# Designs tried in a protein design chat: VH-VL binders against q7dma9r51to147. Part 35

Target 1, 97 residues: q7dma9r51to147
Amino acid sequence: GDQVIYHCTVRTLDGVVVESTRSESGGRGVPIRDVLGNSKMILGLLEGIPTMHKGEIAMFKMKPEMHYAEIDCPVSAPENFPKDDELHFEIELLDFS
Below, E stands for the ipSAE of ESMFold2; O stands for the ipSAE of OpenDDE; V2 stands for 0.75 times the mean of E and O plus 0.25 times the DockQ between their complexes.

## First folded at step 13 (VH-VL; framework fv_umesolerbart)

Design E5 (at its last look DockQ between E and O 0.91; V2 from the best seeds 0.86)
Fold by OpenDDE, look of step 13:
Structure E5 (fold): chain C 97 residues (1-97), chain A 128 residues (1-128), chain B 107 residues (1-107)
Amino acid sequence: as target 1 above (97 residues)
Amino acid sequence: EVQLVESGGDLVQPGGSLRLSCAASGFTFSSYYMNWVRQAPGKGLEWVSYISSSGSWIRYADSVKGRFTISRDNAKKSLYLQMTSLRAEDTAVYYCARSPERVYPSGITKYIFAFDIWGQGTLVTVSS
Amino acid sequence: EIVMTQSPATLSVSPGERATLSCRASQSVSSNLAWYQQKPGQAPRRLIYGASTSATGIPARFSGSGSGTEFTLTISSLQSEDFAIYYCQQYNRWPYTFGGGTKVEIK
């Protein structure tokens, strides 16, 4: 699979930050390093990231079945997170190889 | 017919405040990211702000950050821009513009910030 | 921010002739590039997105090409209604930025 490096911020439709790699959103400021197809990445990211180009910042909306469902997301959902809600993702693709 | 109609443009003094409105019709307003884009007289276009479909995600251009507030009322199919601490350089026609979406069969939607629908614009003049 | 530069600032073309407009990005924007047409007193109208995809209802004489940092809008045979200002815009990264525009005027 392709190696990817990206920043990710996830928000509920109510505006709550679920998780973020961005320091300004409470994250560590460290991007995620992963491999498409060989990771436990959520389905939405597996489908969304290949649509992106290196250097792109993209906004996604994902249905519940595309996030935190039967897959360990590299971005951990908070405890008692409502998995039945749509989520918005901001993805910055730093590297794709 | 898909349509956006801006209103609220006026002449104001520097340091003043003004609230713009944009009324949407002909499409499911609550499903789209919306934007404000402005154009100074005789000049080019400048992206000002966007707001997500539910209003949960907002971004501003550095030139207006801390002074402008974007908001929306999906029940009224309306977009707003509250402007404060207005400056002469804020003088412009202000357009509301829609970001189209690409819906994938997988269940993800990608928002495209190539604006497909524009209002006619409303003129804001900041002058002493 | 990504700086978009358009050239020439003004392009004089006769009706029926080919018009070629250039747009350059300070860094790669891949294919996330749109073109707009704006006539006096009107709002911009999207012509092209994805660098080369024509928007719905756009005449076939308009075409876009390029990727990365160099882009071109071509009007194969200029019609009277095509005299306007054309803007390119990148949407690869926020803040989303526009070029300074190219005015296409009648020669």
Scores: ipSAE 0.911, ipTM 0.955, lowest interface PAE 0.4, mean pLDDT 95
Fold by ESMFold2, look of step 13:
Structure E5 (fold): chain C 97 residues (1-97), chain A 128 residues (1-128), chain B 107 residues (1-107)
Amino acid sequence: as target 1 above (97 residues)
Amino acid sequence: EVQLVESGGDLVQPGGSLRLSCAASGFTFSSYYMNWVRQAPGKGLEWVSYISSSGSWIRYADSVKGRFTISRDNAKKSLYLQMTSLRAEDTAVYYCARSPERVYPSGITKYIFAFDIWGQGTLVTVSS
Amino acid sequence: EIVMTQSPATLSVSPGERATLSCRASQSVSSNLAWYQQKPGQAPRRLIYGASTSATGIPARFSGSGSGTEFTLTISSLQSEDFAIYYCQQYNRWPYTFGGGTKVEIK
């Protein structure tokens, strides 16, 4: 039920940006809008975002099973995404309603 | 015993350079985000920088960005701060500090920037 | 950048009495607030995190409360070793920022 609006940057442990919403990191500069329990989301975001509050910037590390290596993952990984790697996530939660 | 020990503080002239070190012991250093925090004499605390557990994600306070470089060597269990273009306002005791983690059974880890372990600090003095 | 404001700057308290220290944030930091104690010549010591969670090994007389922008550290029965400077610190978002401190003195 809850709507979440957030920025997210994903890096390999070696520091390579593999995905970002931030314009300075190659993204569009547009935050993601998801509905918890309705939108298709990777497990790591479904578990991580509820630990955050509006206005928080948090740092996470996620095992592959918590992102695109999840069995029956409902979200398609981008082409050449490192599905089997542990990844770092920086999340800025703009809204949690 | 969990311990952080800073070294390398010295008297330097404005415009000079200095490298600080922090030796960690008693914990798995490579698992933790590490920070530098400084305190000017008789003043409060100022966060300077953090570095991620792998060393690949770094943030700086605006007051030091472009002049200071944080780094780590996980094999040597050491944290570093390379300081250049030093100014009088950089005069402070420099502490290294550990960010604790919350590890969830699912396989995510969240990093907490409420510093649980501090070193005793090393004094940097910038004056003529 | 989130500005943390502590009051009072100095608090004079008799041993055995209650001390109440205030910390205000310029914008909401939710419960991402820590308290530290610092004695002369020593490193800071974390007392409280998460606004109200006691750090390991901290005496029960230290308690924290508050959320959002307004926070309080309470020392319920002040001991001789509690005369020190206390700092609040937000960790809701970088840059992480500290208050200016409250010096707790013997009355």
Scores: ipSAE 0.842, ipTM 0.929, lowest interface PAE 0.4, mean pLDDT 93
ESMFold2 (binder alone), look of step 13: mean pLDDT 92; pTM 0.934
ESMFold2, look of step 14: ipSAE 0.789; ipTM 0.913
ESMFold2 (binder alone), look of step 14: mean pLDDT 92; pTM 0.936
OpenDDE, look of step 14: ipSAE 0.908; ipTM 0.954

Design E6 (at its last look DockQ between E and O 0.88; V2 from the best seeds 0.60)
Fold by ESMFold2, look of step 13:
Structure E6 (fold): chain C 97 residues (1-97), chain A 128 residues (1-128), chain B 107 residues (1-107)
Amino acid sequence: as target 1 above (97 residues)
Amino acid sequence: EVQLVESGGDLVQPGGSLRLSCAASGFTFSSYYMNWVRQAPGKGLEWVSYISSSGSWIRYADSVKGRFTISRDNAKKSLYLQMTSLRAEDTAVYYCARSPEYVYPSGITKYIYAFDIWGQGTLVTVSS
Amino acid sequence: EIVMTQSPATLSVSPGERATLSCRASQSVSSNLAWYQQKPGQAPRRLIYGASTRATGIPARFSGSGSGTEFTLTISSLQSEDFAIYYCQQYNRWPYTFGGGTKVEIK
């Protein structure tokens, strides 16, 4: 398991910010720390983040089944999250170790 | 034939305004992130702005932030750049450019800002 | 922002010879590096992305290499249509920045 530290902002395709780690988008400004292979993560991030490099900012588009609409998803969606929508995920990878 | 065609470039005075348009054809415009990139006469290239496929996510270069507004109309397959408070340093050929996508085996898509399709450009001259 | 520096500014090369163009980033861009060709009066044309992957329809004489901060575009056996200005561009993070260009001209 590699550790990854990243910021994440999620929007619907029509522009609604539904979740963000960034203070300017309503979050607390605290990045997420996950351990690849050990932390529970949505499928889209499990595939996308390992292909990123430290310092990269990437935009991913994910169908519902690649995030919280995955069958038997191991993580719970945030309250009032549009889990049936295709969503954009902007990821800034701060550290990869 | 995949094409991008810019229009709306003109001669304007400092402090003036212009709206640039970019007409897309030959691809599913609503699926792609779009960009404006400019080139001052005899100079190199400068990225100006991008807009997400739905229009919901927008970034600007600091040199134009607050003065330029990027937008799109997916039904008309068109990209726009509304330029205000124009300055002499905004004189350039303005290109619209497409960000290609990389599709992972799972179907998630990453957007790539290595522009694969460019328009012919439209010249904006800001001079008194 | 990430500053991209290209060298040399001008490269004089005879047809059929090799051209080697350099691009340096002020901080790592990993492999998120593209090369473009621009001829007078034309829009840029993407040659290489991902530092080393040729874009569709680009001849095999164009090759890219490098990672991190140091990158090279090589044109083997230069053709008459290859005399142009070449730009590198990082797309690791916005703002997406370009180098100042290398003009490849007839010796």
Scores: ipSAE 0.626, ipTM 0.873, lowest interface PAE 0.9, mean pLDDT 91
Fold by OpenDDE, look of step 13:
Structure E6 (fold): chain C 97 residues (1-97), chain A 128 residues (1-128), chain B 107 residues (1-107)
Amino acid sequence: as target 1 above (97 residues)
Amino acid sequence: EVQLVESGGDLVQPGGSLRLSCAASGFTFSSYYMNWVRQAPGKGLEWVSYISSSGSWIRYADSVKGRFTISRDNAKKSLYLQMTSLRAEDTAVYYCARSPEYVYPSGITKYIYAFDIWGQGTLVTVSS
Amino acid sequence: EIVMTQSPATLSVSPGERATLSCRASQSVSSNLAWYQQKPGQAPRRLIYGASTRATGIPARFSGSGSGTEFTLTISSLQSEDFAIYYCQQYNRWPYTFGGGTKVEIK
C-alpha cells in the first residue's frame, strides 16, 4: 500500500472540534503516518485521501456511515465521538508515496 | 435560477465599519461553502474569507484577519461580512461567491474551492 | 502564500486567431487550478476548474492544460465576446490566490 502522511481536523456541524492533529486546534502538532490498504482507517479517509495530491488541503463532508467509530481511526477519537452525526474533515496531505 | 446578490457597499472613512450582505436564491444555500472575494479598482482579485455550509469552518486572508467577520444565516439564505477598522486599501468591489462540491460514489463530498457562482458585487470605498 | 504569475499582462489578438495564456505557480498546486473570465463592469465567470475541466455552458473553444506549476488557457478561435481579462486561481493551499490577470484585447 501507499504510505501517507497528513494532518487531520474533525469538526461537528456546530463547530466543535472533535479531534485534531494540529497544535492550533488542540492537537499535538504531529501528523498521522499511515499506509493505505494496510492500516485501519475510516472509510471516508480511505476514499478521500486517494483523491488528493501532495501538499493539498481538502475539506470533506462525511455522513455517519463513512466514519464508523467501531473502526480504528488513525486519529484517536474522544470517548463521546459523534459517530451518528455528519462531520467535516480537513485533511492536509503532506506526503504520498 | 441560481443567483447571488450583494448589498451594503458604501463610502466610509478610515477606521469606520460596514456590514455587507449577500442574498442567495435558486439553490440549497445551507449545503454550500461561501466566500467573499474583493477587487480593488483596476486591480486583480483577492480572496477575503471562507465559511463552511454550517458556519463551523472559517478562514480569513491575513490582510483582513482580526478586522473582518464572516457569518451566515441559512434560514435567511444570507451571507454577511462585518468589516471594522477599515483602511484605504480595503476599497474594492466585494463579491459573494459560491464554492462548488463534488459527491463521490463513496458518498463523501469534497468541497472545491473554486468559485462557480458570483454575485454582481458591491462597492466599498474607504476614503477620508 | 503561493504566488500566481500570469503572462503576458496584455495579449493582442485578432478575431479568429488562437490565444494562449500562461499561469505559473511559485510552488506546485497540482491540478487545483481554475480560470476565470471577467468583462468590464461584470463579475468573474468560471471557465475552467481542475486545470482542464471546462465548466458547464463554456464554449469548446476554451481549454485548460497543465499541472504542478505551469498552466495554460487556450482560446482556439477568438470571438468578439472573448475580449476580456482572464485570471487563474489556485485552491491547493490556504490562502487561495489569484494571478494578476491577462488582458486579451483586439489587435
Scores: ipSAE 0.397, ipTM 0.827, lowest interface PAE 0.6, mean pLDDT 92
ESMFold2 (binder alone), look of step 13: mean pLDDT 91; pTM 0.924

Design K1 (at its last look DockQ between E and O 0.13; V2 from the best seeds 0.00; counts 0 for: pae O 7.1 > 2, placed apart)
Fold by ESMFold2, look of step 13:
Structure K1 (fold): chain C 97 residues (1-97), chain A 128 residues (1-128), chain B 107 residues (1-107)
Amino acid sequence: as target 1 above (97 residues)
Amino acid sequence: EVQLVESGGDLVQPGGSLRLSCAASGFTFSSYYMNWVRQAPGKGLEWVSYISSSGSWIRYADSVKGRFTISRDNAKKSLYLQMTSLRAEDTAVYYCARSPEYVYPSGSTSSIFAFDIWGQGTLVTVSS
Amino acid sequence: EIVMTQSPATLSVSPGERATLSCRASQSVSSNLAWYQQKPGQAPRRLIYGASTRATGIPARFSGSGSGTEFTLTISSLQSEDFAIYYCQQYNRWPYTFGGGTKVEIK
């Protein structure tokens, strides 16, 4: 399988950070490490990340059903996460193998 | 007919301030990331800033960070650049430019920073 | 910041001949590379994006190639309206940087 390593910051339409891997945005500073096809990844990332290249920073606008409002979503949303909102994702792809 | 029209360029003294506007027409302004790009007389192009479709994301070139503020008013279909602490090096024609969108099968999108629509530009001159 | 370097600075060619313009990136930008044409007193016009995809309405005599760090814009059979300045620009990551331009002029 293909391994992906990326940073992710999620904002509401009004610019409020709701979740981030980056230290400056309240995260742990540790990028996410996933395997395409074998890991628990939300649909929006499964659709978008394969179109990216190593070193790219991409800006996505994801509908609720492509993130935590997905039916049978394989990952748990954080408490008070706005599951029904369109969310904006900044993804920095650090590695794609 | 898709159009972008900049205004507000003027002659200003160093240390001064100026506000540029860009009026959009012929497309759904609120769906697109917008950019400012500048060109010093006789020189090349320099990306200045972008603002996301809703205003949720903003980025600046290091040369203007802390001095320039990008903003937008989607109801008025307008993009703005508030410039302060102006320097001679800021003398340029300022363009507003649109980032097109790639649409995924799901209806989710990503922004492409290969600018497909440009305004005519507005000249800012910073001189004593 | 990714530095974009264009060569030559000026390219003198006769109408009807082929022009080849080069653009190099200081690090890989994969295929996230655009080309623009700018005529005096006008805004830039996007010719190519994705390194090789022609923008809508761009004549087939314009073609782009390359990936990673090296890119080429080719203009086959130059027309009188093609004498202009051409810029490359990476959009792999902000800040989105441009090359210094290549002026294509009449030999």
Scores: ipSAE 0.584, ipTM 0.896, lowest interface PAE 1.8, mean pLDDT 91
Fold by OpenDDE, look of step 13:
Structure K1 (fold): chain C 97 residues (1-97), chain A 128 residues (1-128), chain B 107 residues (1-107)
Amino acid sequence: as target 1 above (97 residues)
Amino acid sequence: EVQLVESGGDLVQPGGSLRLSCAASGFTFSSYYMNWVRQAPGKGLEWVSYISSSGSWIRYADSVKGRFTISRDNAKKSLYLQMTSLRAEDTAVYYCARSPEYVYPSGSTSSIFAFDIWGQGTLVTVSS
Amino acid sequence: EIVMTQSPATLSVSPGERATLSCRASQSVSSNLAWYQQKPGQAPRRLIYGASTRATGIPARFSGSGSGTEFTLTISSLQSEDFAIYYCQQYNRWPYTFGGGTKVEIK
């Protein structure tokens, strides 16, 4: 699959950050490196990231079944994660190859 | 037969609202990105909006952002475009169009934002 | 946004002759370029995608070439049904923009 490098910030509908790779949002400041199609990734990101271009910042609005509440989701939700709520994923695609 | 059929085009006054529909048949609708593309009379083509297979990813052209809402009902195999605050410059034939999938050499599958299937279009006229 | 420029605006060609249509991008679109044909009163029809791949059911006389910023659609021997407007479209970078079109008419 294609390699992707991206920052991700997850927010509730109220705008509360519940997870982030960005240091300014409480993360470690380290972007995610994945391989589309071969890595464990939530469905919403698999669906949306291929539509992005390098350097783009976009917002994915995901219902529960598109992220951690997906049937047979390959990724475990973090502790106390609102996996049953609609969540907004802000993605900055740093690299796509 | 793969087919898209638009409906809902009408004559409306500026500031008015209108909802377009697109009925899909002959293919697995829920597996495809869907788009609205419009063409003003005697003019070229302009991409308006697209929506991902599940509806979780949506984009709008700057010209319609905040006024138009794209949605889909996969159970009904239908695509919609809710238009509000219509302007004269929104006058156009509105096409429903499907984006095919593309398999990259890497093995990953993505949607190609070219359009392989088009409906016949529905005319929206905004005039006082 | 990436601006797509097509030339010429109108191309007069006799039946049986070769038609060459140009499409230029304001910045590189790699090979993410499609060509469409549109006849009066009809929806566009995809001819080429990936700059050079002919869509299913498209006659062999249609061919696409180019990469980066310069692209060409060639109709090797123009048939009567080929007189139409042709549009190029880039899908390398959002928003995915169209060219202004080239009208191919009978000389």
Scores: ipSAE 0.015, ipTM 0.694, lowest interface PAE 7.1, mean pLDDT 89
ESMFold2 (binder alone), look of step 13: mean pLDDT 93; pTM 0.947

Design K2 (at its last look DockQ between E and O 0.23; V2 from the best seeds 0.00; counts 0 for: placed apart)
Fold by OpenDDE, look of step 13:
Structure K2 (fold): chain C 97 residues (1-97), chain A 128 residues (1-128), chain B 107 residues (1-107)
Amino acid sequence: as target 1 above (97 residues)
Amino acid sequence: EVQLVESGGDLVQPGGSLRLSCAASGFTFSSYSMNWVRQAPGKGLEWVSYISSSGSSISYADSVKGRFTISRDNAKKSLYLQMTSLRAEDTAVYYCARSPEYVYPSGITKYIFAFDIWGQGTLVTVSS
Amino acid sequence: EIVMTQSPATLSVSPGERATLSCRASQSVSSNLAWYQQKPGQAPRRLIYGASTRATGIPARFSGSGSGTEFTLTISSLQSEDFAIYYCQQYNSWPYTFGGGTKVEIK
């Protein structure tokens, strides 16, 4: 699969940050490194990230069934994560190879 | 009717500061990304700054980095551009422009960073 | 930054004729390319996005094609209201950049 490196910020519909890789949003400042098809990833990102290009910033609005409420979701949601709500995923694709 | 209305354009001296505003109406402002684009007299278009719907993602053109600050107030349906250390080359009509979204068949929605709605612009003149 | 180059700078066309405008990117912008029309004293108006998708309310005579680094805006039969400046813009990578514009004028 393709290797992807990206920043991710997850927000509620009200704009509350619930998770982020960005330091300015409370994260560690370390981007995520995944291999599409070989890494555990929520369905919405599996569908969204391949549509992006290197350097692109995008926001994906996902209903619960496209993220942590997905049937047989390979990724466990963090504690107290609003997995049953629609969430917005801001992605900056830093590298795609 | 979907509308964007810029204001705040003025004549200022080099080194001065100015704050532009953009008032949105006719749509859910908090659901759209916003941009500033400028056009010097008789010249082409230049993208200036981007801010996501929530305001958490921001980007600037190199020509304005460190001098301009983009912000938004979703409750007031307003976009702002605080300009400082203004230069003659900042003289331009400043447009606010909306970035729409695309809904995929899968049900996910992705922002499209083309500009579908523009204001009529406000003129900023920097001159001694 | 990605440099967008439009050609020709000025295009003289008679009413009813076909107009072909070119936009070239210094590197691939995939399909993240938009076209805008601007008339004197007016704000730009989006014509095309995604390289080939016509915006709502835009006449069928406007069409966009291309991908990667080469793009074309075609006006199949130029109308009197189509004389304007046309800009291409990439939104594939930061910073977003516009072409220098093509002025379509009456021949």
Scores: ipSAE 0.158, ipTM 0.725, lowest interface PAE 1.1, mean pLDDT 91
Fold by ESMFold2, look of step 13:
Structure K2 (fold): chain C 97 residues (1-97), chain A 128 residues (1-128), chain B 107 residues (1-107)
Amino acid sequence: as target 1 above (97 residues)
Amino acid sequence: EVQLVESGGDLVQPGGSLRLSCAASGFTFSSYSMNWVRQAPGKGLEWVSYISSSGSSISYADSVKGRFTISRDNAKKSLYLQMTSLRAEDTAVYYCARSPEYVYPSGITKYIFAFDIWGQGTLVTVSS
Amino acid sequence: EIVMTQSPATLSVSPGERATLSCRASQSVSSNLAWYQQKPGQAPRRLIYGASTRATGIPARFSGSGSGTEFTLTISSLQSEDFAIYYCQQYNSWPYTFGGGTKVEIK
């Protein structure tokens, strides 16, 4: 049960922001809070976030099946999200507790 | 021995075009991201462009976006930079630089953009 | 984009003495920071990555420290071959940016 608190910005592979938690990128400025092992999370984040250090900003490339195009994905894609595209996920890990 | 060798630097007129090449040897080229980094005479280093190991992810510095095109041919172990609409400020030594990618068992990739191998550089001079 | 600021621009140091180079990021880059050495007429050489990990073959006199926004490269006993320009570079997010460099020269 570790709690992870993070910002996430999703971009196309050519750099266009699709979705973000950051206010400067069109989000609410409120980070995501998840509990590893309990929260429903996309597969790419389940694998990538545990390898990050607190305070790290990391860039992950994920094929569609590692995010919202996973068969029987446990989380719903955001509205108007390009769930069938390979995408960059920029993660800022604010806390790992 | 791991090696990167740039070529194709030349003297060109403003508005001209030039194609740089980088030949890789001594490592599995298709497993690495590749970058172009330039250094104007007497100045510091400026990252120019990046291409992922598969060629599917590409980024450019704002200063070259729309004018430069990075590409790679993994079968030929070669990296390219097609430069168009060249300006005097593009005058620099252009370095080919390698960066690691970490591929997870699931196939997601974490990018590591610390350039561990550099070529010798090739000089591009833009003047009339 | 993340602006990297190095100080001082020039550092005059006697052989055998300690050199301390500073690098500041305009926003956190966590530990995704590298240091490069460039000797006159040569391509850059990576010294440090991950803020503090020495690259293979780099002498122990080179050490890096810091996280977040403040980073330091220390050369504990400067050798004659260490007079060069040193660049920091963040690789946390693109565009990947370099500092302006610190020239380490003989005092």
Scores: ipSAE 0.558, ipTM 0.719, lowest interface PAE 0.6, mean pLDDT 89
ESMFold2 (binder alone), look of step 13: mean pLDDT 93; pTM 0.941

